# VH-VL binders against Mucin-19 (Muc19): the designs that were tried, part 28

Target 1, 175 residues: Mucin-19 (Muc19), of Mus musculus (Mouse) (q6pze0r851to1025)
Amino acid sequence: STCHVYGEGHFRTFDGESYSFDGLCQYTFLEDYCGQENGTFRILIESVPCCENGLTCSRKVIVTFQDQNIILQDGKVTAVQTAESTDCRERSANLYSIHTVGLYLIVKLLNGIILIWDKYTKVSVILDPSWQNKVCGLCGNNNGDLKDDFTTRHSSVAAGALEFANSWKTSQECS
Short names: E, the ipSAE of ESMFold2; O, the ipSAE of OpenDDE; V2, 0.75 times the mean of E and O plus 0.25 times the DockQ between their complexes.

## First folded at step 17 (VH-VL; framework fv_denrakibart)

Design z6 (from x1 with heavy chain Y101S W104S, light chain Y31S L34S; at its last look DockQ between E and O 0.88; V2 from the best seeds 0.00; counts 0 for: pae E 2.8 > 2)
Fold by OpenDDE, look of step 17:
Structure z6 (fold): chain C 175 residues (1-175), chain A 121 residues (1-121), chain B 113 residues (1-113)
Amino acid sequence: as target 1 above (175 residues)
Amino acid sequence: EVQLVQSGAEVKKPGESLKISCKGSGYSFTDYWIGWVRQMPGKGLEWMGIIYPRNSDTRYSPSFQGQVTISADKSISTAYLQWSSLKASDTAMYYCARLESDYSSGYFDYWGQGTLVTVSS
Amino acid sequence: DIVMTQSPDSLAVSLGERATINCKSSQSVLSSESNKNYLAWYQQKPGQPPKLLIYWASTRESGVPDRFSGSGSGTDFTLTISSLQAEDVAVYYCQQYYSTPYTFGQGTKVEIK
């Protein structure tokens, strides 16, 4: 299953639902343990507008996996170790891999999640079948049912894309 | 429907400058790379380069780096290929094509009809 | 640069028979991360622009007949036309998009015997 976002906020969920949303906040693109604080991973996205016009120039992606924070920004990838680990290099090498293929950056996590970034607006996430019905966020819940793809952070089904997306803001203070 | 429409055939002399165009329609022009492919008479396809219209990021084949200029005007959904000084060896069909963006792809899913450029004394 | 080499340069096949075109890359175009082969096939009929047939080595583009199939992995790829039709007369090109520049093979001309 694959989830995509590109351009001015065009999304395709794992289950195949398409919607548009162009918020300027930070949003949960994908996470497990929905609604809980102790997930095993989280992928956040932020739109970066162009200076000259109202277009989105890029999307900043933050991947949190165990004690690793991987930041995709400004066409580059940076990794930040959390304070819980003192051996950054050895741990990171085992938790994820990063490769450039063509125009894209590919991040593969040890848990089987693959993130593809075009260094601009497009972010894709590929999940193994084992992740069925185990995720949530802007990418939906990956349960094979399009009707409940707009499941909010509060485990309700939103009536529209705006309500759905806004529920996945990392901070409700952002508007 | 996705369409790429290229400018008409060109007949030029060596040393002249030329700029040909490729207009995209039926899709979000700023969300896809546009590439140029050269095909000399009776020969194969040659990847020249690509441009991302959103920010004009441009990638050239080493064989064409410095030989041509690829540009785009996103306001009119148009990509350009230009020469400052044409050579007889530039005689060829030139295709523009849209680069698909699924996953980490780099294949051309839609093509223009081609622009024939003839350079002769 | 990754060099793409097709074989044969030309192929004559009887109508209804199988046509096989090979494409080799100088380097692997298989991603270990995605387990995908960054390889496409195009068809170019006389007087027309190229048309996408296959991508990811084996996925048919929408509208492409079932008689066209792509196979292979790593450095060796094959385009197969299971039953050659008259409308299949064309030059076929492979292309890698694993690394820029996204190079094409030299092409294979398919004709009716």
Scores: ipSAE 0.817, ipTM 0.918, lowest interface PAE 0.7, mean pLDDT 94
Fold by ESMFold2, look of step 17:
Structure z6 (fold): chain C 175 residues (1-175), chain A 121 residues (1-121), chain B 113 residues (1-113)
Amino acid sequence: as target 1 above (175 residues)
Amino acid sequence: EVQLVQSGAEVKKPGESLKISCKGSGYSFTDYWIGWVRQMPGKGLEWMGIIYPRNSDTRYSPSFQGQVTISADKSISTAYLQWSSLKASDTAMYYCARLESDYSSGYFDYWGQGTLVTVSS
Amino acid sequence: DIVMTQSPDSLAVSLGERATINCKSSQSVLSSESNKNYLAWYQQKPGQPPKLLIYWASTRESGVPDRFSGSGSGTDFTLTISSLQAEDVAVYYCQQYYSTPYTFGQGTKVEIK
């Protein structure tokens, strides 16, 4: 299954729901926490708007995985140890692999998630079948059912994309 | 319906300038790379280069670097291929084509009808 | 640049028989990260622009008849037309999109015998 976002916030979920949302905050693109505290990863996104026209220039992607933040921004991939980690030696161990193919950066995580970034607005995530029913966020829940793809952070089904997407904001402090 | 409509055939003499166009419709023009492909008479396809209209990021094949200019005007959904001084060896069919937008793609999913450029004395 | 070499340059095949076209790249076009072969096939009929047939080496584009199939990996690829039809008379091109410039093979002309 594939989820992607591009342009001015044009999403397609793992289950095939398409919607548009281009908020200016940080949002959960995909995670396996889903209301629990024992998840293993989060993928967060932020739209980087152009100075004018309301166009999106790029996206910043933050992957939280095993005490690391793997950051995709400005055409680069970097790993930054989280503030709550005490072992920086293991920051770059075997968390991910990266390869540039054609116009794209491909990042493969230890958990088998493949992240593809065009260095601009387009971000894609590929999941193998082992992740079925195990994820949530702007990419939906990957359960094969379009009826509940707008499931909010609070486990309710939103009537529209705006309510759904804003429920995945990581901080209510963002305006 | 995705369409790429190219400007009409051109008959030119060596030394003249030329700018041909490719207008995209039926899709979000700024979200897809547009490429140019040359086909000389009786020959195969040659990848010339691509442009990303959102920011004008342009990539050329080494064989065409410095010989043509690829540009785009996103306000009218149009890409261009331009020569400052044509040579007889520029006689060819020129296609524009769209790169597929899905993750890590680089193949051409839609093609223009072609613009025949004839350069002769 | 990755050089793409097709064989044969031309072939003549009786209606209903199998046509086989080979494409070899000068270096591997398989990504270890995505496990995909960055290889496409195009059909160009006389007087027409090229048309996409196959991408990712083996995936048919929408509307392409299932008599067209692609196979191979790494450096060696094959386009097969299982039962040649009159409308399949064309020149066929492979293309790599593993690294820019996204080079084409020289083409293979398919004719009716």
Scores: ipSAE 0.479, ipTM 0.801, lowest interface PAE 2.8, mean pLDDT 88
ESMFold2 (binder alone), look of step 17: mean pLDDT 94; pTM 0.955

## First folded at step 18 (VH-VL; framework fv_denrakibart)

Design aa1 (at its last look DockQ between E and O 0.86; V2 from the best seeds 0.00; counts 0 for: pae E 2.8 > 2)
Fold by ESMFold2, look of step 18:
Structure aa1 (fold): chain C 175 residues (1-175), chain A 122 residues (1-122), chain B 113 residues (1-113)
Amino acid sequence: as target 1 above (175 residues)
Amino acid sequence: EVQLVQSGAEVKKPGESLKISCKGSGYSFTDYWIGWVRQMPGKGLEWMGIIYPRNSDTRYSPSFQGQVTISADKSISTAYLQWSSLKASDTAMYYCARLEYDYWSGYYFDYWGQGTLVTVSS
Amino acid sequence: DIVMTQSPDSLAVSLGERATINCKSSQSVLYSDLNKNYLAWYQQKPGQPPKLLIYWASTRESGVPDRFSGSGSGTDFTLTISSLQAEDVAVYYCQQYYSTPYTFGQGTKVEIK
């Protein structure tokens, strides 16, 4: 399954729903929490606008996975551990790997999630089949059914993309 | 309908400057890299370089680095290939082409311009 | 730079017969985590720009006849035309897009015998 976003907020969900949403806040791209406390990861996205109105220059991607924040920003991937570790290089090799292929940076997580970023606006996530029906966010729920792809953070099905996407905003103080 | 329309054939003398163009239409110009490919008479294809019009990120083949300038004007959906001082060895057909983005981090040329023949002779 | 080498440089094949073109890369163009070979094939007929035939080594572009197929992995790739037609007279190029510069093979000219 693949979800992606590019340009000025052109999304395609895991189940194949396409919509446009150009929000200026931070949003949940996908996560496995889905209203529960026992999730294992979150992937958040932010549009980084150009000085010119109406054009997105890049996207910042934040992955929370186990005790790390993996940040894709300014053409680079950095990791910040939330707990001290004397084995930091060894631990990074066990949790994720970073590759460059073609024009992309690829972050492969131990949990079977592959994150692909072109250093600019294009972000894609590929899920191993074991993630079917286990995720939520702007990428939809990966259940094979287009009818409920606009399921909001509050488990209702939105009538349109705007209501759906705004429900995945991580801070309600942002407009 | 995706189209790449290149400027017309050019006949130039050595030492002259030249800027040829490639205008894209029928798609979102800033979402695709545009590449330039040289084909010398009777020869194969040579990848010269690419530009991402959204921010002008430009990548050159080592063989062409410093020999040409690739640029774009996203306000008119146009990419350019430019020489400051032409040589007779620059005589060739020049194609622009769009790099198809895909969901798996690959780029290949899906649409090509008609070509611009550049002839440099005294 | 990844060097792409095609063989043969030229071949002549009778109408309706099978044509086989080989392409070898100096380094692997397989990204094994995605099981994708970053290889494309193009057709260039006389007086025309190149046209995409195959990408990801074996996926036919829309509108390309079924007689064209691609195969191979890693460093060794093959373009096969199962039943050569008159309109298939062209030069065929492989190209890798695994790393920049995205180099082309030298081309293989296919002619009717």
Scores: ipSAE 0.488, ipTM 0.802, lowest interface PAE 2.8, mean pLDDT 87
Fold by OpenDDE, look of step 18:
Structure aa1 (fold): chain C 175 residues (1-175), chain A 122 residues (1-122), chain B 113 residues (1-113)
Amino acid sequence: as target 1 above (175 residues)
Amino acid sequence: EVQLVQSGAEVKKPGESLKISCKGSGYSFTDYWIGWVRQMPGKGLEWMGIIYPRNSDTRYSPSFQGQVTISADKSISTAYLQWSSLKASDTAMYYCARLEYDYWSGYYFDYWGQGTLVTVSS
Amino acid sequence: DIVMTQSPDSLAVSLGERATINCKSSQSVLYSDLNKNYLAWYQQKPGQPPKLLIYWASTRESGVPDRFSGSGSGTDFTLTISSLQAEDVAVYYCQQYYSTPYTFGQGTKVEIK
C-alpha cells in the first residue's frame, strides 16, 4: 500500500482516498502510535513555501524511528541521534538505509517502511502488508476501507478533509 | 488534455543566439519536470536536461552542461532552451517533454512537444 | 553515466511476425527494494515526436496496443511486438531513468520485410 502527497497538498491515502489540504503547520503524516503511548515510528511533514509566493516549494519530512531522527530538508537528508543513543553510526546503519534513485531520495526503515522523497513536494510511503490497520495520520489507517480514512487523532471520523487534517497537527497552537 | 506546444522552426547562422520555447497546458505546469531532448538529423534521442518549473531547479546532462541554458517561466507555463552562440553542430530537432511522476519514484517522458527544428548554417 | 545499448540497429520483419528489440544497460536499473526497473520504451514514427510505449520495463502506457510488451530486469530488457503491423514502422528507443542523465539507447529501426 502506498500513500503520497504532492503539489499544493494533494493526498492519496493507503486505502485510495483522495483529498486536498494546504496547511502550514506540522502534521503527522504517518505513525503507529495512534493515541497510544507506545509506538515505533512517526513521520511528520511540513510545507515549505517558496520565497516568491505562497506556492509550496518543498515538504520537510521528519522520521522518528527508534533512537533516530531522520530529517529530509533542503534536498538533503540528515540524521540526528536522540540523547538516548550512545553509538549512532553503527546503529543507524542497521536501522535505516538511504538510496538515491533518479531524482528521488529513498529511506528504507528496518521495519519495512519505505519513504520516497523527490526533495520537493512529493512524499510517498510504502507499507508492507503487515502494517494493515496498524497506522494512522494523514495517510489514513490502511484498513482497506475508504469510508473511515478520515479517522482523526481522536479516533473519530471527520466529515471533511479540513477537519481530518487539522486533527493531525502536531501542535494545536498552530493555525 | 495535456499538451506541449513548441515554438516554430529556426534558421540561424553560427555565432547567433537563440531561445526556443515550450508551452505546457492541460495540467499543473509546476508539478512536473520538463525536459529537453536533442535529435540530430538521422540520429537518436539525446537527453539534454530537465527543469522543475516550481523552483527552476535544473539538471543537465554532462554533455550539454555549459552548452545550453534551460529555464522556465511558470507564470506562463513555458520552458525555454537557449544558446548564447550557436554552432553548425547544433543543427537538430529539439523536443520538450513532460516527466511523469509515478508512485514508485519514476520519471519518464509521457507527453512530448511537436519539436522545434533548428538549422544553423553559414 | 549509464550507457544504453540496443540491438539490433535495424530490424526487418514481415507483417504479422514477431519483432524483438533488445536493450542493455551498462549498470543495473533495478531498484531491488521496490522491485522496479527504471526503464522505458518509446516509439518514434517518421516526422513525429517520440511516444511513450512502456514504462517500468513492462507496463504499457494507456492506449498502447496489446501486441507491444516489455520484459527484462536488471541490465537486459526486451521490447516485443507480437504481430507487426504496418503502423508499427518506426524507430524504437529504450531509456533508463534510474540515474541522471536519463540516457537513451541509440534506437532500433523497425521496417517491414
Scores: ipSAE 0.736, ipTM 0.899, lowest interface PAE 1.0, mean pLDDT 93
ESMFold2 (binder alone), look of step 18: mean pLDDT 93; pTM 0.942

Design aa2 (from z5 with heavy chain E100G; at its last look DockQ between E and O 0.82; V2 from the best seeds 0.00; counts 0 for: pae E 2.1 > 2)
Fold by OpenDDE, look of step 18:
Structure aa2 (fold): chain C 175 residues (1-175), chain A 121 residues (1-121), chain B 113 residues (1-113)
Amino acid sequence: as target 1 above (175 residues)
Amino acid sequence: EVQLVQSGAEVKKPGESLKISCKGSGYSFTDYWIGWVRQMPGKGLEWMGIIYPRNSDTRYSPSFQGQVTISADKSISTAYLQWSSLKASDTAMYYCARLGYDYWSGYFDYWGQGTLVTVSS
Amino acid sequence: DIVMTQSPDSLAVSLGERATINCKSSQSVLYSDLNKNYLAWYQQKPGQPPKLLIYWASTRESGVPDRFSGSGSGTDFTLTISSLQAEDVAVYYCQQYYSTPYTFGQGTKVEIK
């Protein structure tokens, strides 16, 4: 299953729902917390406008996986360990790998999740079948049902894309 | 319908400058890379370079780096290939093409009709 | 740069017969994590621009006849025309897009015998 976002906020969920949303806040693209205290990963996205106009030039991606924060920004990837990590280099080598294939930067997590970034607006996430029904966010819940793809952060089904996307803001203060 | 329409054939002399164009339509121009491919008479295809119109990020083949300039004007959905000083060896058919960007790819899914450039004394 | 080498340079095949074109890359164009081969095939008929036939080594582009098929993985790839038709007379090119520059093979000219 694959989820996509590109351009001026064109999304395609794992279950195949397409919608458009152009927000200026930080959003949960994908996670497995889904209202629970315990989770293992979170992928956040932020739109970065071009300096010359209001066109989106890039999307900043923040991947939180165990004690690692992987940041995709400015055409490059950086990794920051959390305070809980004692050996960043050794742990990072086992937790994720980074590849460049063609125009794309690919981050493969130990949990089988693959993140593909074009260094600009396009972000894709590929999930193993084992992640069925185990995720939430702007990418949907990956349960094979299009009808409930707009499941909000509050576990309700939004009537539209705007309500759905806004529910996945990481901060309510952002509008 | 996706279309790439290139400017007309050019007949030039060595030392002259030239700028040819490729106009895209039928799709979001700023969401796809546009490339240029050279084909010398009776020869194969040569990947010259690509440009991302959204921010004008440009990638050149080492063989063409410094030899040509690839640019784009996204306001009119047009990509350009230009020479500051043409050589006889620049005589060729030049194609613009769109990368199949939706598939994490680098293949060309749509092509222009080509622009024939003839450089002779 | 990844060098793409096609074989043969030219091929004459009778109508209705199978045509086979090979393409080798100097480096693997397979990304194992996605199990994708970054390899495309193009058809160029006389006086026309190239046309995409196959991408991801084996996926047929929309509108391409079933007689065209791509196979292979890693460094060795094959374009097969199961039953050559008159309209298939063209030069065929492979192209890798695993790494920039996205290089093409030198081309294989397919003619009717």
Scores: ipSAE 0.866, ipTM 0.931, lowest interface PAE 0.5, mean pLDDT 94
Fold by ESMFold2, look of step 18:
Structure aa2 (fold): chain C 175 residues (1-175), chain A 121 residues (1-121), chain B 113 residues (1-113)
Amino acid sequence: as target 1 above (175 residues)
Amino acid sequence: EVQLVQSGAEVKKPGESLKISCKGSGYSFTDYWIGWVRQMPGKGLEWMGIIYPRNSDTRYSPSFQGQVTISADKSISTAYLQWSSLKASDTAMYYCARLGYDYWSGYFDYWGQGTLVTVSS
Amino acid sequence: DIVMTQSPDSLAVSLGERATINCKSSQSVLYSDLNKNYLAWYQQKPGQPPKLLIYWASTRESGVPDRFSGSGSGTDFTLTISSLQAEDVAVYYCQQYYSTPYTFGQGTKVEIK
């Protein structure tokens, strides 16, 4: 299954629902928390405006995976340790790998999630089958049912994309 | 319908400058890389380079770096290929082409009709 | 740069017979984590621009007849025309898009015997 966003906030969910939304805040692209505290990852996105055009120039992507934040920004991928509380003081094993193929940066997480980023506006997520019906966010819930793809953060099914997408905003102070 | 329409054929002398154009329509011009491909008479295809019109990020084949300039004007959905000083060896057909959609694609899904450039004494 | 080498340079095939074109890359164009071969095939008829036939090594572009098929993986790829028609007379090119600069094979001219 693939979810993507590009351009001025043109999304396609894992289940094939297409919609447009390009808010100015940070939003949950994909996560496995889904109203519970025992999740293992979050993928957050922000649109970055062009200085000369008023268009979206790029996207910042923040992946929280175990003890690491992986930040896709300004054409670069940077990993930052969020905690130094692991029992191993030297982190010799990465929880992800980065490859460049063609014009794209590809980040593969050990949990079977593959991120593909063109360093600009296009962000794609590919899930292996083990993630079916285990995720939520702007990418939908990956359950094969288009009727509930607009499930909000609060577990209601929105009638339209605006209500759905705004429910996935991570900070209410942003407007 | 996606279309790439190129400027007309050119006949030039060595040392002259030239700028040829490729106008895209029927799609979001800023969301796709657009490239230039040279075909010398009776020869195969040569990838010259590509540009991302949204921000003008431009990538050249090493064989063409410094030999041509690729540019775009996104306000009129047009890409350009230009020479500051033509050589007889620049005689060729020049195609523009769009990189395919799919989130990590690099094949050319739509091609312009070609612009024949003839450079002779 | 990834060098793409086609064989043969020229091929004459009787109408209705199979035509086979090979393309080799100087390094793998397979990204194994996605199981994707970054390889395309184009047809160029005389006086026309190239036309996309196959992408991802084996996926036919919309509107391309079923007699065209692509196969192979890694470094070795094949374009097959299962039953050659008169309108298939053209030069065929493979192209990798695994890394920049993207590169084409030198072309294979297919003619009717």
Scores: ipSAE 0.602, ipTM 0.838, lowest interface PAE 2.1, mean pLDDT 88
ESMFold2 (binder alone), look of step 18: mean pLDDT 94; pTM 0.960

Design aa3 (from z5 with heavy chain Y107P; at its last look DockQ between E and O 0.84; V2 from the best seeds 0.78)
Fold by ESMFold2, look of step 18:
Structure aa3 (fold): chain C 175 residues (1-175), chain A 121 residues (1-121), chain B 113 residues (1-113)
Amino acid sequence: as target 1 above (175 residues)
Amino acid sequence: EVQLVQSGAEVKKPGESLKISCKGSGYSFTDYWIGWVRQMPGKGLEWMGIIYPRNSDTRYSPSFQGQVTISADKSISTAYLQWSSLKASDTAMYYCARLEYDYWSGPFDYWGQGTLVTVSS
Amino acid sequence: DIVMTQSPDSLAVSLGERATINCKSSQSVLYSDLNKNYLAWYQQKPGQPPKLLIYWASTRESGVPDRFSGSGSGTDFTLTISSLQAEDVAVYYCQQYYSTPYTFGQGTKVEIK
């Protein structure tokens, strides 16, 4: 299954719901926490504006996976240990791989999640069947049911994209 | 529906400049790379380069780097191919085409009708 | 640059018979993590722009008749027309889109014998 966003915030969820939303904050694109503390990853997105009026130039993507932040920004992928981490891992390259194919950067995580980024506005995530009904965020819940695809962070089903998408903002201080 | 409409045929002399156009409609112009393909008379297709209209990121085939300029004006959904000084060897059909946007942009899914450029002394 | 080589350069086939066109890349165009071959086939009829037929080596573009099929992987690919029709007289091109520049093969002209 595939979820993607492109352009001025045009989303397609894993279950096939299409909607538009281009907020100015950081949002949860996809995670497996879903209201619990025992998750294994988060994928966050931010729209990066141009100096030009009304356009998104790119998206910054932040993947929190194990004790690493993997950052897709400015056409590059970098990985850093989390601040104040006590993790003894010295070689992070075994946690993910990076390939350039055509016009895209492709990041494959150890958990089998494949992240595809055009270095600009288009971000796609591919999940294998083992992730069915185990994820949440702007990409929906991957349960095959379009009627609950707008499930908010607080487990209510929103009537529209704006309420749904704003519930996935990571900081309530951002407007 | 997606359409790419190119400017009309051109007859030029060596040393003259030329700018030909490709106007896209029926889709979100800034979300797709637009490419230019040359076809010399009786010959095959040559990938010249592409541009991403949102930010003007431009990639050229090494064979065409420095020989042409690819540009776009997103306000009018138009891409351009430009020569500062034409040569007789520039006589060819020039196509614009859109890269497929799904997942990881790849082949050209829609093509313009072509612009015939004839350069003769 | 990845060089794409087609064979034959020209092919004459009787109506209703099978036509087979080969394309070979100088480097693999398979991305194994997705199991995808970054290869396309185009048809260019006389006096017309090219038209996309096949992408991902074997996936038919919408509206392309079932008689067109693509196969192969890595460096060796084929386009097959199972029963040639009069409207299939054209030049056929393969193209890789694994790395820029997205190079084309030299073309294969298909004619009616």
Scores: ipSAE 0.683, ipTM 0.856, lowest interface PAE 1.4, mean pLDDT 88
Fold by OpenDDE, look of step 18:
Structure aa3 (fold): chain C 175 residues (1-175), chain A 121 residues (1-121), chain B 113 residues (1-113)
Amino acid sequence: as target 1 above (175 residues)
Amino acid sequence: EVQLVQSGAEVKKPGESLKISCKGSGYSFTDYWIGWVRQMPGKGLEWMGIIYPRNSDTRYSPSFQGQVTISADKSISTAYLQWSSLKASDTAMYYCARLEYDYWSGPFDYWGQGTLVTVSS
Amino acid sequence: DIVMTQSPDSLAVSLGERATINCKSSQSVLYSDLNKNYLAWYQQKPGQPPKLLIYWASTRESGVPDRFSGSGSGTDFTLTISSLQAEDVAVYYCQQYYSTPYTFGQGTKVEIK
């Protein structure tokens, strides 16, 4: 299953729902917390406008996986360990790998999730079948049902894309 | 319908400058890379470089780096290939093409009709 | 740069017969994590721009006849025309898009015998 976002906020969920949303906040693209205290990963996205106009130039991606924060920004990837990590280099080598193929930067997580970034507006996530029904966010819930793809952070089904996307803001203060 | 329309044939002399164009239509111009491919008479295809019109990020083949300039004007959905000083060896057909931009990086899925550039004394 | 080498340079095949073109890359164009080969095939007929036939080594572009097929993985690839038609007379090129520059093969001219 694959989820995509590109351009001025064109999304395709894992279950195949297409919608458009152009927000200026930080949003949960994909996670497995889904209202629970315990989770294993979170992928956040933020639109970065071009300096010359309001066109989106890039999307900043923040991947939180175990004790690692992987940041995709400014055409490069950086990794920051959390305070709980004692051996960043050794742990990071086992937790994820980074590849450049074609025009894309690919981050493969140990949990089988593959993140693909064109260094600009396009972000894709590929999930193993084992992640069925185990995720939430702007990418949907990956349960094979298109009708409930707009499941909000509050576990309700939004009537539209705007309500759905806004529910996945990481901060309510952002509008 | 996706279309790439290139400027007309050019006949130039060595030392002259030239700028040819490729106008895209039928799709979001800023969401796809545009490339240029050279084909010398009776020869094969040569990947020259690509540009991302959204921010003008440009990638050149080492063989063409410094030899040509690739640019784009996204306001009119047009990509350009230009020479500051043409050589006889620049005589060729030049194609613009759109890189496939579906799930992952891809090949050239749409091509312009080509621009014939003839450089002779 | 990844060098793409096609074989043969030219091929004459009778109508209705199979045409086989090979393409080798100097480096693997397979990304194993996605199990995708970053390899494309193009057809260029006389006086026309190239036309995309195959991408991901084996996926036919929309509108491409079934007689065209791509196979291979890693460094060795093959374009097959199962039954050559008159309209298939062209030069065929392979191209990798695994890493920039996205280099082309030198081309294979397919003619009718």
Scores: ipSAE 0.841, ipTM 0.922, lowest interface PAE 0.6, mean pLDDT 94
ESMFold2 (binder alone), look of step 18: mean pLDDT 93; pTM 0.953

